# VHH binders against Glutaminase (glsA), part 1

No score or structure here was measured in a lab: all are predicted.

Target 1, 327 residues: Glutaminase (glsA), of Synechocystis sp. (p73903)
Amino acid sequence: MGIGVNSDPKVVHHQSIPKPNAMAIANYRAITTKQWQTWVEAARLQALNGKLPQYIPQLSLVDPGNFALDIGDQNGIIYEAGDTDLTFSLMSVVKPFLWLYILHHRGWQWAEQKVGDRPSHLPFNSVEQLEQDGGYPRNTMVNSGAICLAGHIPGATIEQRCENFLTWLNHTAQCQLWLDQELLASVHSLPNPRNLAIAHLLAAKGYVEDATLALETYNQLCCLSGCLKDLFKLGLMLQCPQPPLQPDTTARVKATMAKAGLYEMSEAFFRRTGFICKSGVSGLILACLPAPSPTIFACYSPPLNEEGNPVAPLALLEFLAEFTSRN
Unless a header shows other numbers, all headers, positions and changes below count from the first letter of the chain; Kabat numbers aren't used for antibody chains.
ipSAE, averaged over its two directions, is called F for ESMFold2-Fast, E for ESMFold2 and O for OpenDDE. V2 adds 0.75 times the mean of E and O to 0.25 times the DockQ between the complexes of E and O.
Where letters were taken out, [cut] stands.
The coordinates of atoms that the task and the answers printed are left out; those that the model quotes come from them. Centres of patches stay.

## First folded at step 1 (VHH)

Design v17
Fold by ESMFold2-Fast, scan of step 4:
Structure v17 (fold): chain B 327 residues (1-327), chain A 120 residues (1-120)
Amino acid sequence: as target 1 above (327 residues)
Amino acid sequence: EVQLVESGGGLVQPGGSLRLSCAASGFTFSSYGMAWYRQAPGKGRELVAGIYSGGSTSYADSVKGRFTISRDNAKNTLYLQMNSLRPEDTAVYYCATSQWLEYGHKYDYWGQGTLVTVSS
């Protein structure tokens, strides 16, 4: 193989993975349909306290009552609710898969030269944090880390880079994601001075070669769209990787999600529940749940809380955490 | 303490109209989303309509175009205007809200309900 023949350094990296304060093992298949229905009703009520994101016009116009839920494992769906034919953009849920792509194709030793694996104490789009760190992104789940990695996807053009990533992801996860051109136009319709400043700082410090190429590739990846079945399959890829994906690679992605997947609340939530999550501003939470069988939680509900996390999906995860702590 | 008190239910003929009210107390009403749920005998509760803290509304497909949810923040009152009523709208209607008091702990509050019967 040449570079990457020696895997010894990857072994010691497992020491960086945080451990939950408590671990609960739950058989999610033992939960009754009536219990699921009760939790869904309560979660949808709680979503009334949420708000739609206003900084992306297309996302501000969706029906806030939209809802879809799948929970399942490699043996199939355990429970399904809502409108399973609804389509949505991945937004920040793409970030774990961009990280997985880079780790799979370039390896950890290369990747750690471009992006860190430390929690952020400032918002996900902070220019100030990147300046303090000398242009080295704090982690792959903040915008600076994802923009940096997007700049290193192979391809001669923005479109070819997006297509290379999309083709790999659809093939590997066995899903049917597409680039939502209308949403991309919506993203371009309003200025994003913070992401622009991030991209230019990364280029100025040598972490990407072309600020515009990196940022525009990142914008296209965030606009990749699908349905609930696609989101569930992305979760299966993380929890039950198939060759040529390596379990150590998906474990590294999940470790970063545990530290930074739900913004400021990530590590506290993981320590309390053991749930590994990533949220997106379109209303998504994708979660990897501990159980006797590795379990996937995929949920869509547009209203967000003050932290920027979807209200109804987060409420459902809280109900599951309480259930597992009591059983 | 949070208290929700519904009123305005009654017997109405198919095609008729009713207006439900919910008087809220014990919290800053204008800061919270509010909802109307219904439950027919022997069935689970169904979300009918919601109004978010920001003023946006949502409706179940079964009532969209017929029901209108609204609020009067000065009176701490939630309303449901029900038009073109059908026999399948027969249910006990509940006013509800949820409160995020701290991270990880949410509280759902329900009124006692008001009966709506659509029959000739």
Scores: ipSAE 0.033, ipTM 0.506, lowest interface PAE 6.2, mean pLDDT 86

## First folded at step 4 (VHH)

Design b5
Fold by OpenDDE, look of step 5:
Structure b5 (fold): chain B 327 residues (1-327), chain A 119 residues (1-119)
Amino acid sequence: as target 1 above (327 residues)
Amino acid sequence: EVQLVESGGGLVQPGGSLRLSCAASGFTFSSYGMAWYRQAPGKGRELVAGIYSGGSTSYADSVKGRFTISRDNAKNTLYLQMNSLRPEDTAVYYCATSTRYGSEWTQYWGQGTLVTVSS
């Protein structure tokens, strides 16, 4: 009776962060103020060609000229520009931290039963991909993965689940994030049929118990809001984890970001620039250089390109990559 | 070749108005966002106003409610209507854009036009 080792194709081998090409660790502290200003101007000019999202009314009402930038490391900020007092919602930028939360509380062995760690070739909100995969989310950065994980946050109510996550995140990262109720109302004003379909499929396949609870929890997590300082601290948490957060946990999250944080362009971008990123529709990019560099890049600029990524932050990362390649 | 040529600058009294123009050539004007920058004596260059490719506008806080950026795509011209001018608005004003060729972006600047607000 040959124990058919059912090679469950669902065994997600969490691959280590691809070793970036030995990109010489550029000393960003050696960059002149004038150079930074030049890059910021160029990036903002490019952003004039971006667009605000229309499918969430509240996000369509923001000033497209909003801009904030922090670049730093464990020793502090290297460069700052724009209005750092601006507030914004995390939106999909919450996904790495949801992943982190689940890994920390449940462990990767449990998590791999619920979500994969493979890149997506289809859009982040694809129902088709989920169907093709039998309801098993491809990774934690696409909506299916995030909704799935959101459905497993402990709590008696949706609000309690969000609060549990928020409290943990604020404490762990030393942030002051809060739930933007106005934004949440805006999200509710225009139902997302794709996310609905995703949630229902997850439930039907047994990956979540309640589709509504999972989706609504995810919606609330997306509406967590803060300022640039908070975003930077979130990056710092990923780059310089402190007990009880385990370094292997943050490493897994960063590995997933490298594969899927910018969706379809993630791997190519990482190979080209060395930055692992997570973008959000609100105009955020959180980027990190993999070890040994502890560099954190936090940028807010609402205008998006056709792929749905913030234009100005991406431009800045490209400038930095170019600088590193030359120096 | 991309060219941006500003005009309309001059001397004006406080509270006065000016309209700046930027004639653009050498690229598909209607496809790109445009901006006005200014540089005052001894200060760095600052963004004053932007008009996005989709038509949305943004302004620096210092000029909000006083300045209006607009464009005429048929004339390939960018405008800046400046009302309620103040001495602190004294600067060289520049028209700017960034155009894309393939994956490469290039920024372009005009030579600038001087605006002096003085009693």
Scores: ipSAE 0.847, ipTM 0.940, lowest interface PAE 0.5, mean pLDDT 93
Fold by ESMFold2, look of step 6:
Structure b5 (fold): chain B 327 residues (1-327), chain A 119 residues (1-119)
Amino acid sequence: as target 1 above (327 residues)
Amino acid sequence: EVQLVESGGGLVQPGGSLRLSCAASGFTFSSYGMAWYRQAPGKGRELVAGIYSGGSTSYADSVKGRFTISRDNAKNTLYLQMNSLRPEDTAVYYCATSTRYGSEWTQYWGQGTLVTVSS
């Protein structure tokens, strides 16, 4: 089935990123240490009312008081708080980097035949949305898109596919991510009939060759783990791409994150703040903040709100948004 | 309207114990997580222990195994049992919460209770 009339990546990329209203000149280095400490304290108090995810046993056992924050740019860290040696899984935060991998190795022309670049009208794990769209996933930030792309990572086995992606990502972002085998076992212990149905629909409609291969590769990618330094470097890669990564490629990934990176909040939050974010249920937000010097926000705090976004990282982003709108 | 009142601080020798209490009023106590913070002279305020709305607890590494946070929802009271006290635990201890009305968050702090651990 054909792709829409606008298949030119350069035209679609430029026209699909809405500009935020009333952008201030952001200088995050002007925020005092006392102001940061006040905001972190407030954010962590709000997190007392979040909950750990209930259907992934290993994630439900983490210390809910874990916290780590880095904000910085290519010139270094602006502010750091908490225990940055804590480790965590990427979960859904891996999805932008899977998109980046596919765009980098297969190109936009190939990729747009497999996944769309539009917001979903239904939840991120919806089988119904995929059915309505004839098996063509809405975007790469929802499960259908990510499972589809995972099914196209080269490799003879699931493990080789995950290792090919992991090795590339570690080299390109200068990270030290690893596959958390105990978390993977925990993921395997849970029924996920929605993801199974998604994988089979993708295969039935010809978007992946093998449903089981696509789904299990996706499961392994979600269990890639690291520390805050790794998350920050992933953000640097998006904001400050170096050869062989092309700026158009990272810009397209960021455009998708702006539309779909925070579940149902994504479009409204981006329109209001200009912040380009991806959250993960382990307690992560990675955000690209608008500034003259491209800025990265990386934060880990396990308690989640009802939508599945981490409470403290969101609160910090709200404080930053208020600051930039007034200064 | 919202009030948090700490009590139970005092002077104690190293190795001793204290129990801090925080009487809460003016909000639905059982609906919100609560925390104890402390501030030593010349230092920033630091999280000591939290009890989350789902019932989970967390502790700073420096107090883990020695301090226990608990609550009694019938009495609207938060507690901190402090055992094996060390001179480094000397600080003003605060109870705190953040409540929500609609989409608006507000944080509340008690006035603090002084704990001094000294020979």
Scores: ipSAE 0.749, ipTM 0.918, lowest interface PAE 0.8, mean pLDDT 89

## First folded at step 8 (VHH)

Design m2 (from k2 with Y101T)
Fold by OpenDDE, look of step 8:
Structure m2 (fold): chain B 327 residues (1-327), chain A 119 residues (1-119)
Amino acid sequence: as target 1 above (327 residues)
Amino acid sequence: EVQLVESGGGLVQPGGSLRLSCAASGFTFSSYGMAWYRQAPGKGRELVAAIYSGGSTSYADSVKGRFTISRDNAKNTLYLQMNSLRPEDTAVYYCATSTRTGSEWTQYWGQGTLVTVSS
């Protein structure tokens, strides 16, 4: 009676980030100013067909014509356009950095017990997916994952937890992010029953200790605000990590972004363009090329497509991808 | 074929007013946002005003409070009301849009109309 060695299925095969095909190092520095202007015009014209979000009042009131763009690398900015002094909230763009914070402080082994790393085919705020998965968040880029991780930031109060994260992030990335209290009030002005349900489910299943603390911490993190320079620096931190931040930690974050940073279109977009992205409902896209050049793309343009991603930044990334394919 | 044809440009004195029109054809006008750009001599082309598909508007800071973008979908026409004109508003003004066919976007521009503000 041969004792069938039950092969423990939990070998989470570290799916190696597909080796970027030897994508020819597109020399973005060779792109003329005229070409950049042409692309920016085209992208902004496409954005005329985008929409502002309605579920956060303050985000619905921003000028849809707001635009700011930085493209660069570790050596500096390659191209800049728009009003770089504009301020905006990170919203879901904070999620990669929350993930980074948790990985840095707690490590992967701890984190994997709280959140998965699988793509989602359901919306980022899906309660149904979380229920189907037994309360285990699919990944860190959906709300369930982010709320879960937010619940594990150290601090006695919600404010202290946010401050701890903010202080660490500002120091590590050399940013000047701040908590927008007005935006936070706006977030509080409308109920979010989905996030509430997510938080309670997480607590019920033991993934967070306090649903309210987790959710409110997450809300505050989303309301961290800055300017384009801050967003670029955040990208730089991901592409060129400095001690004590480990390269393997940022690599993991970027891998997750490739899978889930643009919601359901993430994998297809990455495959098509080579860009690793994170979008936010405020109109942000932060994008990185994984190799060989540490290119950082930071763009603010509020109009969103039907999938909830900023239209103009996506268009610009497509133009860049096309350029790379031809050169 | 998509066509955009601007009109209404001319010579005006400082403080004067003009109304530009852009006649659009060859696409479902009401489904797309539209914009006015301008290019002054020796300068690059800049966005002046935009009306988004949802009806929201945006203006360059330099024209805010003086210019008004509007549209008449029944006439397939975009307008730019320009009040309190200044010499620095002197430029060729262009109507522009981007339309989508399948997954592809194509941008379209008019030939432009010249606005000259001079005493």
Scores: ipSAE 0.916, ipTM 0.973, lowest interface PAE 0.4, mean pLDDT 94
Fold by ESMFold2, look of step 10:
Structure m2 (fold): chain B 327 residues (1-327), chain A 119 residues (1-119)
Amino acid sequence: as target 1 above (327 residues)
Amino acid sequence: EVQLVESGGGLVQPGGSLRLSCAASGFTFSSYGMAWYRQAPGKGRELVAAIYSGGSTSYADSVKGRFTISRDNAKNTLYLQMNSLRPEDTAVYYCATSTRTGSEWTQYWGQGTLVTVSS
């Protein structure tokens, strides 16, 4: 059976999870304001049962009612809700852009020697998965892959490495991200022994030169912060790349996000919806939605579910997926 | 089976106070977050205040410092203390929650209680 958008002969010959018909054309501009308001209300009611992360003190003190939503395309915003001036850290949402940086500057042939491009069988922070694979990270959306890539950003110091990446990302996406020093201090205030073990294993197996430089560069990248406009522009860069970014480079990043961007639910969610997402524990989901006009979903809502995905943004994506499957 | 019943609305002068109550039944009240919404005539419904399942609270900017959300889990009752009321607070106030069975969420709303702030 054919899957309509990404025909893989192996998938055609196996019973697969149904996904949205690729020929069904979503028209997000046809959604009424009343429908959006109804969905936002429902999503925010679900978020009443989410939790703030307790392992990063600065994030545990955020107003759980913070909310911001933009959905749009290169022609502008389709719908906007909440307070779009709120600021937040990217956390794991930075990982696709670190992957983009490495692919853009080093190319796939170099990059595949450092990280894989396949799903993890164990949790995103698993030392055990990295051990089983001989120190070769499964993909760039798990901590081992992101720490590995952070260790390959050029610079003589951790700060120079972070600044090199930050300057490039701000210029390329036309963003105004910054390194949040208070958040970085909060990240440092509690040890993360799993990430430390990952960094040392990567160095021991030759995937990074210096475990401390790799880990601390990664920590700083996770503390890059911005507002919803910045998040939307990051999505626009993935969906509508401009020179010198090549479309096949952003396509590779999106393919990795489809496999691994929402923790354990990534593949099933992508197969069902066609939505390509990355979540972050600060309360973010950035998503690329398939449509004739490539569409970006950017949403901030701090309360998380048990898997670590933000409750309200995920609920909104579920409502959109139902809409596209029926229209 | 789930019911939310608001009470305590009425007419009050600007600067006055009211306390709204929401009697809840048909679910494990202490396990779920609760919220107050309001809808003014001709306006969309807006979130006013919320208590999250972990006990933290949040407020709309327009009511912060004037309204206080609280709950009494022994009585299955949600409250909204409204102080320093203004004419723009005039609205029907609804309590709301969302509960989960398996992977499905169901939202519940009361029928509302009218608050009128007028000289």
Scores: ipSAE 0.769, ipTM 0.918, lowest interface PAE 0.7, mean pLDDT 89

Design m4 (from b5 with G50Q)
Fold by ESMFold2, look of step 10:
Structure m4 (fold): chain B 327 residues (1-327), chain A 119 residues (1-119)
Amino acid sequence: as target 1 above (327 residues)
Amino acid sequence: EVQLVESGGGLVQPGGSLRLSCAASGFTFSSYGMAWYRQAPGKGRELVAQIYSGGSTSYADSVKGRFTISRDNAKNTLYLQMNSLRPEDTAVYYCATSTRYGSEWTQYWGQGTLVTVSS
């Protein structure tokens, strides 16, 4: 029997990203506890060759052996490991949720005037890419796009803008995130001339009204912190949106994550695995795994590879991808 | 061929000290981080201490302040200095690493060395 297509002319047709056909047979609940334990052990041995980021002092001071993993779906946790009470900053993992916020409140027609949905040819923090594109950010997962969107959060002050976003996110995802003031001080303690240049170029080209407000709002959003339970709930919100969030809105966020959520490896990884991921330099990967029951992978492990992705979470996703392709 | 050989285990009194060694060969030792694990009778294998390729260390809560992981890259040897030993530290201790050749990671484990802490 065939699958009916929606040909109703009043329905907006979303072009889907091609996906691996292994999704119909994925059953993460069939993975045994011993197999999970073996994978975690292997992943953490690989992470011994990762490094902590040095450019944000408080991130360089964390215990590199910190580790926490939850994988599950709306029916509960499939597997849990490590210390799930550890706290961490979201850093770049906040970017999909900033995109979600803007799409939810302003809509796509408004948002596409401010940011694109295309991969960047140059690094995630490139001023040169933004210059070549006339100030129009390539996508929301690179710094130029995220700073641009942060500049459009309503509020009279930087702090009110961050509070408006934080309050909405906590309510919508049922999280208990908070702004880590000590981490924010660490972010301020080192120059970031690339982000400053990005913010000024955005303002000069009319994509934000105020470079300082945009940049500092972005800095505060990156310092939103929580624990693994919060990260898992953020994933549930993307995979199982509840009203007033619309499935089309979360689908658009996930499409951007598939293209740009893991830096330069994003498209190749998604094409090979079907996993939709966002990494953060604090050591996070949040992933949406295709399955008959939409599945969330949330993992914290600080050591990073050369691209800036956490080693152990990525290794675990590779093990899962291999398991899915064989079973 | 990669080989990891532990030594230095034995019987020791509570409060005593031991130093475990792990002689490594068959890979570029200085390029890879190393870890110590242990397995007590009837228990699963658990992480004890890690030394990262960049030199940072991490410890299980149960051994913090008592155990010190270190390495000598000139001798291709990993160490675990264990002080203030307790009966609960009784276990087979393993050193481990994961190395990369081509596109593949491979994990390696030693055969283990027994540490018994009793009066």
Scores: ipSAE 0.752, ipTM 0.923, lowest interface PAE 0.9, mean pLDDT 89
Fold by OpenDDE, look of step 10:
Structure m4 (fold): chain B 327 residues (1-327), chain A 119 residues (1-119)
Amino acid sequence: as target 1 above (327 residues)
Amino acid sequence: EVQLVESGGGLVQPGGSLRLSCAASGFTFSSYGMAWYRQAPGKGRELVAQIYSGGSTSYADSVKGRFTISRDNAKNTLYLQMNSLRPEDTAVYYCATSTRYGSEWTQYWGQGTLVTVSS
């Protein structure tokens, strides 16, 4: 009668920050304009086979040909392409920054009581996984984790909670993000029974006080919108944190992104390319290279692959990885 | 072997119309999105129009409302209807696609067709 040691789901395995493999300092500044153009063309051609999401009406209506790219470092932009004035919503790309907010304000010891840091083998919106885990979210990049954390943003109202987060984020990252009310209305236009179930389960298990407040706050956070410059600055904040942000805080966020930022393909992608990524259904990928040079990759391209990740940005990251491996 | 062959280019007066064709072979045409690019003399290549595998279309701002990209899958042919042509539309126009074999993507380009808009 083998006593199945119920591994306490609360054991936060110390994520060994993957030692920065001596990844060769990719000199992206040595890349010619012609080479960049070639990669962008190739990536955009691949994106012709992608699809827009259908479950959020406003996101289904965007021009699939929208494209914006910034790659840079602490010294500035290395290469830029597309229409950088285009606006977009963060959607799930907000999750790393929600995680950062919580870590910064509450600390790791508090946070680990609310959310884990383990990879998910089920979809990001899985209720089943949360049930199996006793209501303890697997990580901060899945919906259960994000909803949980959103429920703990201070404020008397949902609007105030969103404002508190937004104000902090804009100030800290030097961004000009804003809440897209039209998009929020679009999100509200279709029921999301999975997220609702997640929120209720979290409340039932005591991980949030109010399911409705948590979920609605999360919805608003997802609808924060900006432009490519904002996305790049968010990446810069992760790669080059300034006081009062601590480097260990951003490191934890990046570690979680490596595990879960591209859903189920996250770990494999990180191992193959070296890029830490977070994708969003709006067509965003924010990527960081954990190399001595703090490379930031910010790209907007709406067409998604079957896994739900933006096609063109992924292709570009692959090209960059190949370049790095050869040089 | 994948082949893209453009045709329909020529000399046209400002305000005129032209229809470009791209004959495709060597791949399942209906399964892939297609694009038109152009390169003007002394300038870089630029995207003109896209038609996605799902049928949606996108256009550069410079040609929006004037150009129409379409396809006939039965004929394996991509089209670019160009109306209200301007001198600045003068360029070599290229048909392009990217096809997937396994995990590898390969891009293909036609040889191009010259469009000259002049009085």
Scores: ipSAE 0.891, ipTM 0.963, lowest interface PAE 0.5, mean pLDDT 94

